VH-VL binders against o74797. Designs and how they scored, part 26

Target 1, 157 residues: o74797
Amino acid sequence: MGKFALNLNAELTGVKNLAPKDEESFYYAFKVQCSGCREIHDNAIEISRSETHSIPGSKGEANLIWTCKNCRKTCSFVIEGPFSPYNDSQETKKVLVLECRGCELVEFIPQGEWIANGAESNTLFDEIVLEDDWYDYDENASSEVSITNLEWSISKA
Below, E stands for the ipSAE of ESMFold2; O stands for the ipSAE of OpenDDE; V2 stands for 0.75 times the mean of E and O plus 0.25 times the DockQ between their complexes.

## First folded at step 13 (VH-VL; framework fv_zimberelimab)

Design t06 (at its last fold request DockQ between E and O 0.93; V2 from the best seeds 0.87)
Fold by ESMFold2, fold request of step 14:
Parts: C-alpha cells; structure tokens; sequence
Structure t06 (fold): chain C 157 residues (1-157), chain A 124 residues (1-124), chain B 110 residues (1-110)
C-alpha cells in the first residue's frame, strides 16, 4: 500500500558517489511480507527499472508484478525516482524509494555491482561488491579506500 | 498436450551463424506465466542455459554467450528462435528448446517441457 | 566448467538408497529455493524429477526426494531400481532471470 525508503549508513574512506553500477539494468533484491496473509517469503524478489509490466486493474505500469505463493494475492512494485548516490559517511540517508502495493519490504540484499569514485582522485571503482565490507587501493591517491560497517534499513516513506 | 520441436541445420561451418527455431504446439507461446528457453548439451558434457525470452520480446542471456547470442519470438507463428554468431567446434552440441515457469507468476520456477533436441555439429 | 558441482558418477545396488549432491554458491543454491533435478536416459530429453528443492511433479515416484542445506542441494533415490540408471542434473536460479546447471552425475545400478 505505501511507499518505502531504502536507507544506507556506511563508513566511506577515500571514496564518493556510491551507487549501483548500471542503474537502469540493476536488480534490487528484497525480502517481502505479503499484506494479505502476513507470510514472509524465503525467496527474495528482484525489482529493476528495466522491467515493465501492466498493473492489474489499471493502465499503470510496475517494475514487478508478483503473486504471493501462499495466498495468491497480487502485489506490485514501482521504483520511484533515481538512486541517490551515497556520500555522507556515517550518516543515514535515503537512497531509493519504492511504491509497493499488497506487500511490505522487510530486508534489502545488496547484491550486484556498485560503482564509486576516489574522493579526491576520481579514480573509478566499478566492480564493488557490498555483501561484505569492501577494501581497495587508490593508486592515484596512494591510499587505501574502503566501504565498511554497512547498515541498510527500510522505513515507510 | 504442449509440445516443443527444434528445427534447423545439423551442420554449420566455423565462424558462421547458427540459427535454430522452436515450434510450440498444443499451447500458446503468448502465455503470460512462461519463459521460452534455449539450453544446450555438448557431447559428453552437462547442460548449459543459453538464454530465455518472454513473449513480449524481453530477453535474458548467459553472460558467457551474451556477445554472440540472440533469442527472438514470433507470436504469430507460435515460434521462438536462437541465433549464435561466430560458431566454433566448441559449439557442437545437442540443442534443446524448453519452457520455464516464472517465479513471479506462480511462486514456483522450473523447466517443465523440453523439446527432443537437435544435434548441431560445427565442422569444416 | 559447470556453475554447480556434482559428482561425476555414483553407483548402488538394487534396493539401496543413494544421494547425489549439487553444490553451488551463495548467489544461487544458497540464495534461492528454485532448485530442480532432471533425469536423462540415453537419447532422451531431460525429465523433471524435483522442483523448488523438494517438490515432486505428478507421476514421479515417491522414491525420489530432494533437500537443501546451505549451498548444497541433494537428490535421494531410495529403493534403487534398474530403471533409475541415468544421468542426473541439478539446476538453480542464479538471480536476474539467469539459470545455472550442474555438470551431471551418471548413476549406475550394479
């Protein structure tokens, strides 16, 4: 029924502009809870701007139309607006908004590849994996860089 | 009963393009709950997913083959097709078409119907 | 170079139980329950035996069962019979509408 915000708090060392590598084709993975039967599903769903489907009962579109296996309620998910690149180290910031009907988002799984730049050097890091802390070396700045202590949260918007 | 049948050449020369067609009978390719799939099996090897297509034309590819592969659908003929460019001896395989159920539509996902397979040999 | 690892072969005598393993990663078998097993007799197309880890389609013998723990799925065949001699393949959803298969296991009934 409502809008959900995906929030991030992470410690950035030597990098800026953390975002999905290819925003248009990126798949955001979430565990969900069906609003009809309250089942929390084992399999995460995947939502991408590259997917477009008709919403039941309207001519509107969604990025995913999903049927709850347990109660057969139909749910829809729409990504609203762009991903906001994360820059404010150790501050919780809203990075993505989704409109969800019939389901609630309960957990984000940060799969896929992410991109960032060296904070002062603009060195490109485009193969970042965030399922654990990430460390690398910025050769143009002669410094270690990292993204650590990641805390993803979901709030109602 | 739903049936899938592969058709195409049995022999293709290296560096040429392989084209295969799968004809669907006993059901509609325009079904909203299914994906249409190409899978291959090289001699003495396991199965390899090549790519899938939804009836709207949306495609998904094995990353290792993506640069060479195109899958297409023709709903008016109830068919879908595979093109594999720049073939080599390592593309010699038994090629299957198949159907899989999309997890978003039923909560289940698996390959439920397979064609008989068609052998393609790449030889000069 | 299969994405999912299966033993190359397994053998058993009639009446025994055998188990075939299928090991993937945290991005496929470990992440999704869309894991299936297929039986392939010589010269035939693969046939679905197990889907969603442990479910059996209509017509599949009760002697077949499936399970999963961590990144490893297992197919168990109890009461082994000569007709079970075949190749067995696992598959898993790997995210973003992609699929991976195992290299196959040849089951020999002694």
Amino acid sequence: as target 1 above (157 residues)
Amino acid sequence: QLQLQESGPGLVKPSETLTLTCTVSGGSISSSSYYWVWIRQPPGKGLEWIGSIYYSGRTYYNPSLKSRVTVSVDTSKNQFSLKLNSVAATDTALYYCARYIGWQFTGDSYFDYWGQGTLVTVSS
Amino acid sequence: QSALTQPASVSGSPGQSITISCTGTSKDVGRYNYVSWYQQHPGKAPELMIYDVSNKPSGVSDRFSGSKSGNTASLTISGLQAEDEADYYCSSYAGRYTWVFGGGTKLTVL
Scores: ipSAE 0.778, ipTM 0.894, lowest interface PAE 1.0, mean pLDDT 92
Fold by OpenDDE, fold request of step 14:
Structure t06 (fold): chain C 157 residues (1-157), chain A 124 residues (1-124), chain B 110 residues (1-110)
Amino acid sequence: as target 1 above (157 residues)
Amino acid sequence: QLQLQESGPGLVKPSETLTLTCTVSGGSISSSSYYWVWIRQPPGKGLEWIGSIYYSGRTYYNPSLKSRVTVSVDTSKNQFSLKLNSVAATDTALYYCARYIGWQFTGDSYFDYWGQGTLVTVSS
Amino acid sequence: QSALTQPASVSGSPGQSITISCTGTSKDVGRYNYVSWYQQHPGKAPELMIYDVSNKPSGVSDRFSGSKSGNTASLTISGLQAEDEADYYCSSYAGRYTWVFGGGTKLTVL
C-alpha cells in the first residue's frame, strides 16, 4: 500500500527518449502481491492511463481495480503522471510512478511496443520490443542503434 | 439462466455494413465483472475474436478488424451490437455473441455463455 | 493476433485417451494462465470445457483435463466416448484486452 516507482536501467546506443508507444493508451504489466494474503499472482495485471474505474465505497477513481482470486481483497492502481522518457544510458532512472492500494508491485513485464528517437537524426523508431535486447539501424545517421541490458526494478516511491 | 441471442440480417452485400445485435436475457449487461464479446466462425474454419465491450462502453478490437469494427452497448435494452463496415466475402461467418469473465474481478479468463450464432453471408 | 496452432484433426477409439495441443507464443499462452478450451458439436455453439489451463466448469466430465507447458497448452480426453466427437478450440488471453483462438481440432471417434 503506497506509491511505487518503476525504474529503468538500460544501455542506449544511438537512441534517446525511450518511452511506451502511445503512452496514454499503453498497458503497463506488473506482477503483483496481494497485501492481504501475500500471494504473488502468476498472471500480470495490466494498467493503462486510458482506463478509469470508480473505486467501490470511495469517491476516487483508479486505472485498474483488481481482486485477488485467493482472498478476494480488492486492489486499486493509479498511474501518477505520464511515463518519463528514458535518456540516461546506464543510469537507473525512475520512469513511472503508481499508487497502489491493497497490493504491491513486484515485477514489471516490459510488454508492448516502445518508441525512441535517433540520438542524432531524431528518426522515430516506433516498433521497439523490449522483452529482449533491441537492435536496429538508423539510416539517417548511418549507424547502428540498440537498447540493451535492460533492467527493470520496482521501488517505493 | 443467462441467455444471449444474436439478431440481424443473414445476407449482406459486399462493401455494405453488417449490423448485428446481441440481446441478453436472464441477467444484466451492466455488470462490472464481465465483458461482452463478438466472435465469428467462417464456415468450416476456426473461431476469431472480433471485439469486446465493457458495460461502461469501453471497447477493445481485434487489430486485424479494428478499422472496420464498432461495438456498442445499450444498457437500457440490455443489448450490445456489432457493426462491421466494408464487408467482403471473407466476412461470411457464423457470428456469436458471448460473455467473457474478466480476470480483473474473478481472476479467471473464459467465455462461458454463448449465443447460438447467426449466419451472415456476404454475397452480391 | 494470429490464431493459436492446433492440429487439424485427431482420432481415437472408444476408451482411449487423446491429447490436443494448442501452441501459442510467449505473448499469450506462454505469458498467461488464461487458456480455455471449448467443445463444439455440429450446428451448436461452443461450450466451455476447461478454463485457466486446467480448471473445469461444473457439469463437465472429469474425463477432460488441461495442462500447459511453455507456449503449448494441451487438452486431454480420457476414456474417449462417441459423444466426444466434436471440434475443439483453445483460447488464450493475449494481453491488452485481446484474445486469440486456435484454428480448431476435429476429433473423430473411430
Scores: ipSAE 0.914, ipTM 0.956, lowest interface PAE 0.5, mean pLDDT 97
ESMFold2, look of step 13: ipSAE 0.716; ipTM 0.871
ESMFold2 (binder alone), look of step 13: mean pLDDT 91; pTM 0.904
OpenDDE, look of step 13: ipSAE 0.883; ipTM 0.945
ESMFold2, fold request of step 14: ipSAE 0.751, 0.744; ipTM 0.888, 0.881
ESMFold2 (binder alone), fold request of step 14: mean pLDDT 90, 90, 90; pTM 0.892, 0.893, 0.897
OpenDDE, fold request of step 14: ipSAE 0.913, 0.913; ipTM 0.955, 0.956

## First folded at step 14 (VH-VL; framework fv_zimberelimab)

Design ctl (at its last look DockQ between E and O 0.18; V2 from the best seeds 0.00; counts 0 for: pae E 8.8 > 2, placed apart)
Fold by ESMFold2, look of step 14:
Structure ctl (fold): chain C 157 residues (1-157), chain A 124 residues (1-124), chain B 110 residues (1-110)
Amino acid sequence: as target 1 above (157 residues)
Amino acid sequence: QLQLQESGPGLVKPSETLTLTCTVSGGSISSSSYYWVWIRQPPGKGLEWIGSIYYSGRTYYNPSLKSRVTVSVDTSKNQFSLKLNSVAATDTALYYCARYVGSSSTGDSYFDYWGQGTLVTVSS
Amino acid sequence: QSALTQPASVSGSPGQSITISCTGTSKDVGRYNYVSWYQQHPGKAPELMIYDVSNKPSGVSDRFSGSKSGNTASLTISGLQAEDEADYYCSSYAGRSTWVFGGGTKLTVL
């Protein structure tokens, strides 16, 4: 069984509790490698907790069933447990766990909207995009805030 | 062969709600590989994606329309529908329903079956 | 206000090769290899010509080919014929089960 951890290391300035804006409807984007043919698919797949799909030849369900474009074998992906909000600036922390069958996760792509709070002000930032470094201003703290130097990594859990 | 057919009014008054239904025949709407999509084309203009629905009921909408649009699915009738509220003359268009082959579940990404389109005119 | 930019028109003579461009952003064409091209003759529904940047469905002529570089996709039609005169649209996946289209290109065969 292949369990994978998504890890984050980022520099947080003035913010805390970085997480997906709406975890139930959030789509996690990953590049994957087929375990059968070893090809890395050019396009990212998108996995959401809100999706439920029957696993072929099984009574089980997954959040995504994906067919390898090269060898046509079926892969399945299950999000296990909640996203753990990121707080420890400049430390690598596990934030998400997935169970993957038939494929391996090789790269996370931080699409979508993210949410965080001002570190002491609790000002809500709910339109955060992380494709590049993110900067904003916390009116309640009268200071600039940012999320920078993001390093995502994937490890076997 | 899979076929899609739009049905609904050809004329609707300003400020009213437009309702269109797409009937899917020759295949099942209940599939993890496909999204069911509404696309429109104003006279003499390009295509505009309106919204999509997965057979489970999950929807996504064009941000420019999302405050006025609802897409729904009825798997028992093999149909999906569009409701567009508070229509204006600028909503006059050919409305197409289509099937989208989902990129994350099949490795393909395109609209493979289209309806013939139905002209909807918004006029007093 | 199309998300993808195409030239409004292009023309060529029979037998010539022409290229139609489709420029997006790093969030759509640049991020995904899910670009498709559609041909639309007057009064008809669009028809799929190219998917996944460069693949052709069964029955589409070998004269049509697709490619991508950076944020720009291209449709090339070689050996132009009168029947190729039509509107051409590109489309790209834009994430989160959303799609964007180009504004369309009118191809005139002279």
Scores: ipSAE 0.011, ipTM 0.590, lowest interface PAE 8.8, mean pLDDT 87
Fold by OpenDDE, look of step 14:
Structure ctl (fold): chain C 157 residues (1-157), chain A 124 residues (1-124), chain B 110 residues (1-110)
Amino acid sequence: as target 1 above (157 residues)
Amino acid sequence: QLQLQESGPGLVKPSETLTLTCTVSGGSISSSSYYWVWIRQPPGKGLEWIGSIYYSGRTYYNPSLKSRVTVSVDTSKNQFSLKLNSVAATDTALYYCARYVGSSSTGDSYFDYWGQGTLVTVSS
Amino acid sequence: QSALTQPASVSGSPGQSITISCTGTSKDVGRYNYVSWYQQHPGKAPELMIYDVSNKPSGVSDRFSGSKSGNTASLTISGLQAEDEADYYCSSYAGRSTWVFGGGTKLTVL
């Protein structure tokens, strides 16, 4: 139906298991296109697995119910499977799947905090911000760590 | 209750840089629900949006001012700042900081909290 | 990015209803339901009165209402009171993460 996949390609140096911090309550931000009027909205919406809303006129529920401010079409968003921690450096991997009705996902905004482990030391890095390249130092491994060249993409799932 | 307060010099010389800081209290600037905005009002004139910043540091600027404007955020101090370069007399205005609501679910769009404003005069 | 068009001034007697128009384009007022209205008394900061065309924040009098048709939004104040004398500004989202304000309207209560 209207399933979309969030894909990630990044260069991981010295880290593994890249994932959202507190994934259950994490807000995934997307720019969306209304399937009604085809407007691409400039303001990103945020979807969290922790939220549940009743779909108007339906017995179903969604993580987010959103109304297009241009044509007033209602959209529903459901996060399906869990986030798949990213481990394959420089390879594009599907990390999240969402079901969308009434709208399409067009861009991911990597907001919030993320976590990763030292590749060798398993040290937890839990304050990673991915708006830009991320750099740190793994004291247990005595080596620099980084997450760089992040490329987020949306595809049909 | 949320409060915003502007601070900075009230007098700036032409060609110099205007720097203002907005201190936010009663709420955290580190929220995904809001943007933090600078708006100005020349004496006896209307309002003009200058720029906005998200807690992550993402910025948006008025195209007419973009080349001269820099907005920054300091989450540790719960502050955000405005720099306006190469000021002229036309930059004389009451400068407001404000909170902008960009709802994650409804997409609401408005400025709900404002500072009291600080007058900045550009004069030699 | 041009300002939205408002009448420079409007006036009314206590108890009357007045309307302030805010005219934009198909790229702002006409495109989005992101029109808000602000009241500004002399020496004070603007205060939000209406958002998303017709919604009222808590604490705002029900005498204030908003509407929109085409590229023109309207603020209506019913049962005009002396305290309503102020400047009123409309604002609209204008796309591309930008916002525009109207030129402002001076409301005089006679």
Scores: ipSAE 0.021, ipTM 0.599, lowest interface PAE 7.7, mean pLDDT 93
ESMFold2 (binder alone), look of step 14: mean pLDDT 88; pTM 0.875

Design w01 (at its last look DockQ between E and O 0.88; V2 from the best seeds 0.00; counts 0 for: pae E 2.3 > 2)
Fold by ESMFold2, look of step 14:
Structure w01 (fold): chain C 157 residues (1-157), chain A 124 residues (1-124), chain B 110 residues (1-110)
Amino acid sequence: as target 1 above (157 residues)
Amino acid sequence: QLQLQESGPGLVKPSETLTLTCTVSGGSISSSSYYWVWIRQPPGKGLEWIGSIWYSGRTYYNPSLKSRVTVSVDTSKNQFSLKLNSVAATDTALYYCARYVGWQFTGDSYFDYWGQGTLVTVSS
Amino acid sequence: QSALTQPASVSGSPGQSITISCTGTSKDVGRYNYVSWYQQHPGKAPELMIYDVSNKPSGVSDRFSGSKSGNTASLTISGLQAEDEADYYCSSYAGKYTWVFGGGTKLTVL
């Protein structure tokens, strides 16, 4: 078991405070590897703060309880603390912490909608999709904005 | 063998609430490995997922119906139910209950057992 | 969420092979290997034929097979028989514990 940090390095142009649009209901998608059988599963799992489940046979709770298809080992995932909005363009920063038992996080997939503000204008961008580079125009700043070269990584917290 | 059976009214007036119950036999609804699901099929049209419930009471709904739908479970009666508020003619359909095998618990994702369906007509 | 696109009808003669397509998006069929196929005879409940793209439950004939490429899944029925005449539906997981279905394909065996 262990604590894992999700880290982001991205090039921000004209925007700040990159974060999930609705953190409480956001589903974080990860590819995982079972610690028991070492199988990397072909579908990403989805973890959300809105999911709270009792661990069978224990007093603990988790945001996801997942059974490895290959070896039937039970894994649990807990999101710890809030998502930290990303501001430091081209610097690697920890944005989320998870506690995982039975499985290791291998890859983050940035599904869902993200939110950010114009860096100087505070123009709201609330329909950001990050599965590829994102480009838009800030009408209040009369300039193009972007979020590019996203590099997600996972490390031991 | 597991069987699912829908029950409820065949006719509902516009603006009223449709209530359906699914009775599970030949197996237990009290399982951490399955979801219990409502799906409908308008006349001559395809299938539409309505909502799902885990035996603990946790629910998931089709976004297009979420404002009008409630799904509930009664594990002591081995039943789960659908309420659809403010029905209109477009809610006329064959309503199915089904069991969903969830990727969270098994690694697979499919609907393995279905009821025969019950026709609900919304008419004045 | 969008419906999955299937042809309205397909036909074939006994002994032939046919393929039914199911086209979704990068947020469902393209993203997940959670595609399933259901056969529905008139007046009957749908019956599972294929799950997880290509897996068959016990009792389903070897004549049925499934595959996926990009955003399109396919059901192939070889050696067509009269009893294969039915409606066929695909479904896919669509993320966030939601599901989408195809509009259905009527298979006619000539």
Scores: ipSAE 0.551, ipTM 0.838, lowest interface PAE 2.3, mean pLDDT 90
Fold by OpenDDE, look of step 14:
Structure w01 (fold): chain C 157 residues (1-157), chain A 124 residues (1-124), chain B 110 residues (1-110)
Amino acid sequence: as target 1 above (157 residues)
Amino acid sequence: QLQLQESGPGLVKPSETLTLTCTVSGGSISSSSYYWVWIRQPPGKGLEWIGSIWYSGRTYYNPSLKSRVTVSVDTSKNQFSLKLNSVAATDTALYYCARYVGWQFTGDSYFDYWGQGTLVTVSS
Amino acid sequence: QSALTQPASVSGSPGQSITISCTGTSKDVGRYNYVSWYQQHPGKAPELMIYDVSNKPSGVSDRFSGSKSGNTASLTISGLQAEDEADYYCSSYAGKYTWVFGGGTKLTVL
């Protein structure tokens, strides 16, 4: 039971405001460890701000209610606050905070599409995939753009 | 035993809306442990997931069909329905309703119960 | 959403073992252990044969088994019988509450 922070360190070249595309409906994928049996599950869970579920035995709500297959412990996940756009190249920044009960986050899977703006031109890049290094060209700035050396980490918030 | 049965017109004209209903018996659609799903199979071709709905009304759609698909649920009738707008010949298929066991509930992912399917032909 | 890749057809003689492959990507088969297999006889609905790569529902013959390596899942049918002649489809969770099916494989028992 606690809060976890998703942290990002990346090298930004010619871009700024890196964030999930359609953040409200974005699915954040995490590998999790059950606090009950301590098993780390191979399959990532997916958490979206757009999802709302009733917590069993509580009046509270969560973005995801997940049951451990091994010990059947129930976990709840709540995304707290908006994603903080990443702008500080080569610096580790907290970009998201989640409240987790019953489980711990152990790894982030950067799936889906992301967006960013040209650093000078403000051109919108809205089809960024961050599973690997990303390269493109800013026509308005007449310069190459990239997002490289991405390092995702999870810490206690 | 759980049974699913598709119903609706077997013939739809191009540009019209295809509407199908799945009637669930032998179990409650209001269970939180399952999703209710539409899957289709064009003649001689493979299976294609169309959309899913939770008992709460939360829906999920195949991105390729999202703009044309609406899935709804009626817990009072123990039914869920499919609407597919602006149909074309390529929408001709055997349409199945099925139950999905969700990974968030069980740690598993599969379709365990299927209807017998209903053929929908799109033709002028 | 592209279909998982299956061979169009496979064949075997009674008593033999055959394997059907199902190739996806790092976003579906390669990412999740949520691969299932379905058997479909002519004029019938698909029936679940394998789930979570290698698990069998109750009532399914021990002749059916599943495995996965990388982006490819496999269904193996041992001791092939005439009744096994059918179409077989693989399926995988593909993230964000989406699912993908294979193109199907027609199994002929010679």
Scores: ipSAE 0.891, ipTM 0.947, lowest interface PAE 0.5, mean pLDDT 96
ESMFold2 (binder alone), look of step 14: mean pLDDT 90; pTM 0.901

Design w02 (at its last look DockQ between E and O 0.90; V2 from the best seeds 0.80)
Fold by OpenDDE, look of step 14:
Structure w02 (fold): chain C 157 residues (1-157), chain A 124 residues (1-124), chain B 110 residues (1-110)
Amino acid sequence: as target 1 above (157 residues)
Amino acid sequence: QLQLQESGPGLVKPSETLTLTCTVSGGSISSSSYYWVWIRQPPGKGLEWIGSIYYSGRTYYNPSLKSRVTVSVDTSKNQFSLKLNSVAATDTALYYCARYVGWQFTGDSYFDYWGQGTLVTVSS
Amino acid sequence: QSALTQPASVSGSPGQSITISCTGTSKDVGRYNYVSWYQQHPGKAPELMIYDVSNKPSGVSDRFSGSKSGNTASLTISGLQAEDEADYYCSSYAGYYTWVFGGGTKLTVL
């Protein structure tokens, strides 16, 4: 019913190609608002591209079928396309698109591990945690690297 | 009423594979509203989640055990199984199968039905 | 994944109220309201006593109650009875379709 875009703005220092680790099996966490009762649920839902579920009453499939605890409305979520690696430091970029039926995405909850490459060395950093600012050192480039001032936002796609 | 019952050998040698089966009765394992779970408890210690399986065959594993664990389901027999490879003494535990009610379906998260557990001892 | 932190033991006299704490992190107890509590008597399987922080399944005594603040959930047993002597475990959803349990608390009724 509605498409939503996940947007990222962050300051990248010495790194590029920021993306979820193992994107296929990565769980994207969102707080959602039920379109039925309009309640915003405190607990985030988790959506993975690797998940596949039959939509009730339909021949279609979704990555997540979720039922609102309050009004029992059923929502379906589909991830459209791959995650777009983030490279444009300090610019807001669309990194993911989801189709949502029955619910709206209201907040992204960063979780899990992320990956990036050294901007010059191409060194792989594969244990990045983005709940807070991330700092490390690129041995090959002999320079400090960081991902800071992360701002996640959701917009209509 | 729903009942879960664990079965399998109570003794396994180190480096071998532990295999257990949970037989579900009084309800269908093919229900889309539940996950089926293995949990273990070493003697005198706490509970540890091992892995879960959906009726479709989708599995989820404890990261600390993922490399050694395989959970499978047989809907025709109303059973699901656990295999744990390369066992060591630290794998000695009471193994439970349980039903999980997931947040996807109810907005809650809990294990409501448990088997009685089966003791598996790893010893040479 | 790390276990939730519970006191090893608690004790109380009949009729008293006791509280068992369950401390996790911002990634489990602090993030979700998916905390459940289980009672385990010797030689028995765990039994669900509380779910979703404070809800009780049918058949569970109203002497059992649950709450949560920050990264710590609590189980309170009022009007302590001899039959309440058991091990108690907390559990929380931890994301990524994973679950964590506490180390367990031995409750002794004096």
Scores: ipSAE 0.896, ipTM 0.949, lowest interface PAE 0.5, mean pLDDT 96
Fold by ESMFold2, look of step 14:
Structure w02 (fold): chain C 157 residues (1-157), chain A 124 residues (1-124), chain B 110 residues (1-110)
Amino acid sequence: as target 1 above (157 residues)
Amino acid sequence: QLQLQESGPGLVKPSETLTLTCTVSGGSISSSSYYWVWIRQPPGKGLEWIGSIYYSGRTYYNPSLKSRVTVSVDTSKNQFSLKLNSVAATDTALYYCARYVGWQFTGDSYFDYWGQGTLVTVSS
Amino acid sequence: QSALTQPASVSGSPGQSITISCTGTSKDVGRYNYVSWYQQHPGKAPELMIYDVSNKPSGVSDRFSGSKSGNTASLTISGLQAEDEADYYCSSYAGYYTWVFGGGTKLTVL
């Protein structure tokens, strides 16, 4: 059973508290490598706190039970604790921890909608997409805001 | 051999609720590797996914229909159902139930068994 | 208002090869290798012909093949026969447990 940390380093200009928009229902997308056959699968898996499934042969539960198409081994993924809102511009910080059985996380894909606030104004930005650099205007601060140079990484927790 | 059969009214008045039931035979609806799905086809038009349900009761809906749709499962009767509220003429369609093979448990993603479809006409 | 774009019609003569395109986006066809093709004869339910881009279920003729490049998937039917005359639909997983279908292509065998 391995624990993995998702880490973020990004340049925040004029915004704070970057996090998934609806954390309970958010789907985190990862490319994975099966620990048994070492296949890195083309399709990313999607893991959500809102999904709860029984682990085969166990009394435990997971947010995703996934079968490796190549070797048919069963893998499980558990999101541990909340997403930690990102505030530390240009510093690498752990934002999420996952417990994975049978697979390793190899790449995070920042799909879905994200939320942040204006750093001084608290203006709400709740339709942020992070697959590319993001730019907007903060009406209450009369300034441009952005989230750029995103670097996602995965490490052993 | 797995078979799916839709049942329900053929005619529904505007603003009423459409209720359809899919009966599964030759297999169990309580499978941990499949989802049970409603798909419709307006006359002469393409297919539209409506919603899906896992045997535990977990549901997934087409965002464009979510405010009007409810899908439910009754494992004791080996059935799942569709309710579509506030129907209009544009809801006239051939309604299919189907089984979805889920990438989560099989590594594949497709709809492998379909019912024959039941035509629902919405008219005054 | 189809989520996936297909040509409305395609025609070919017996023995020819034809290709039907299915164009989506980077959030469906371009993101996942979960593209399927369905054949629908008049008055019948759709039948699975191709899944996971290029795989054929048991009993589907070797004349059918599938492929994908970027955001566009393709169904190719070689050695066209009269029985291939039907409507063809593509579908793709679109993330977050959602699915999209093409508007359909009517294949006419001349």
Scores: ipSAE 0.634, ipTM 0.841, lowest interface PAE 1.7, mean pLDDT 91
ESMFold2 (binder alone), look of step 14: mean pLDDT 90; pTM 0.901

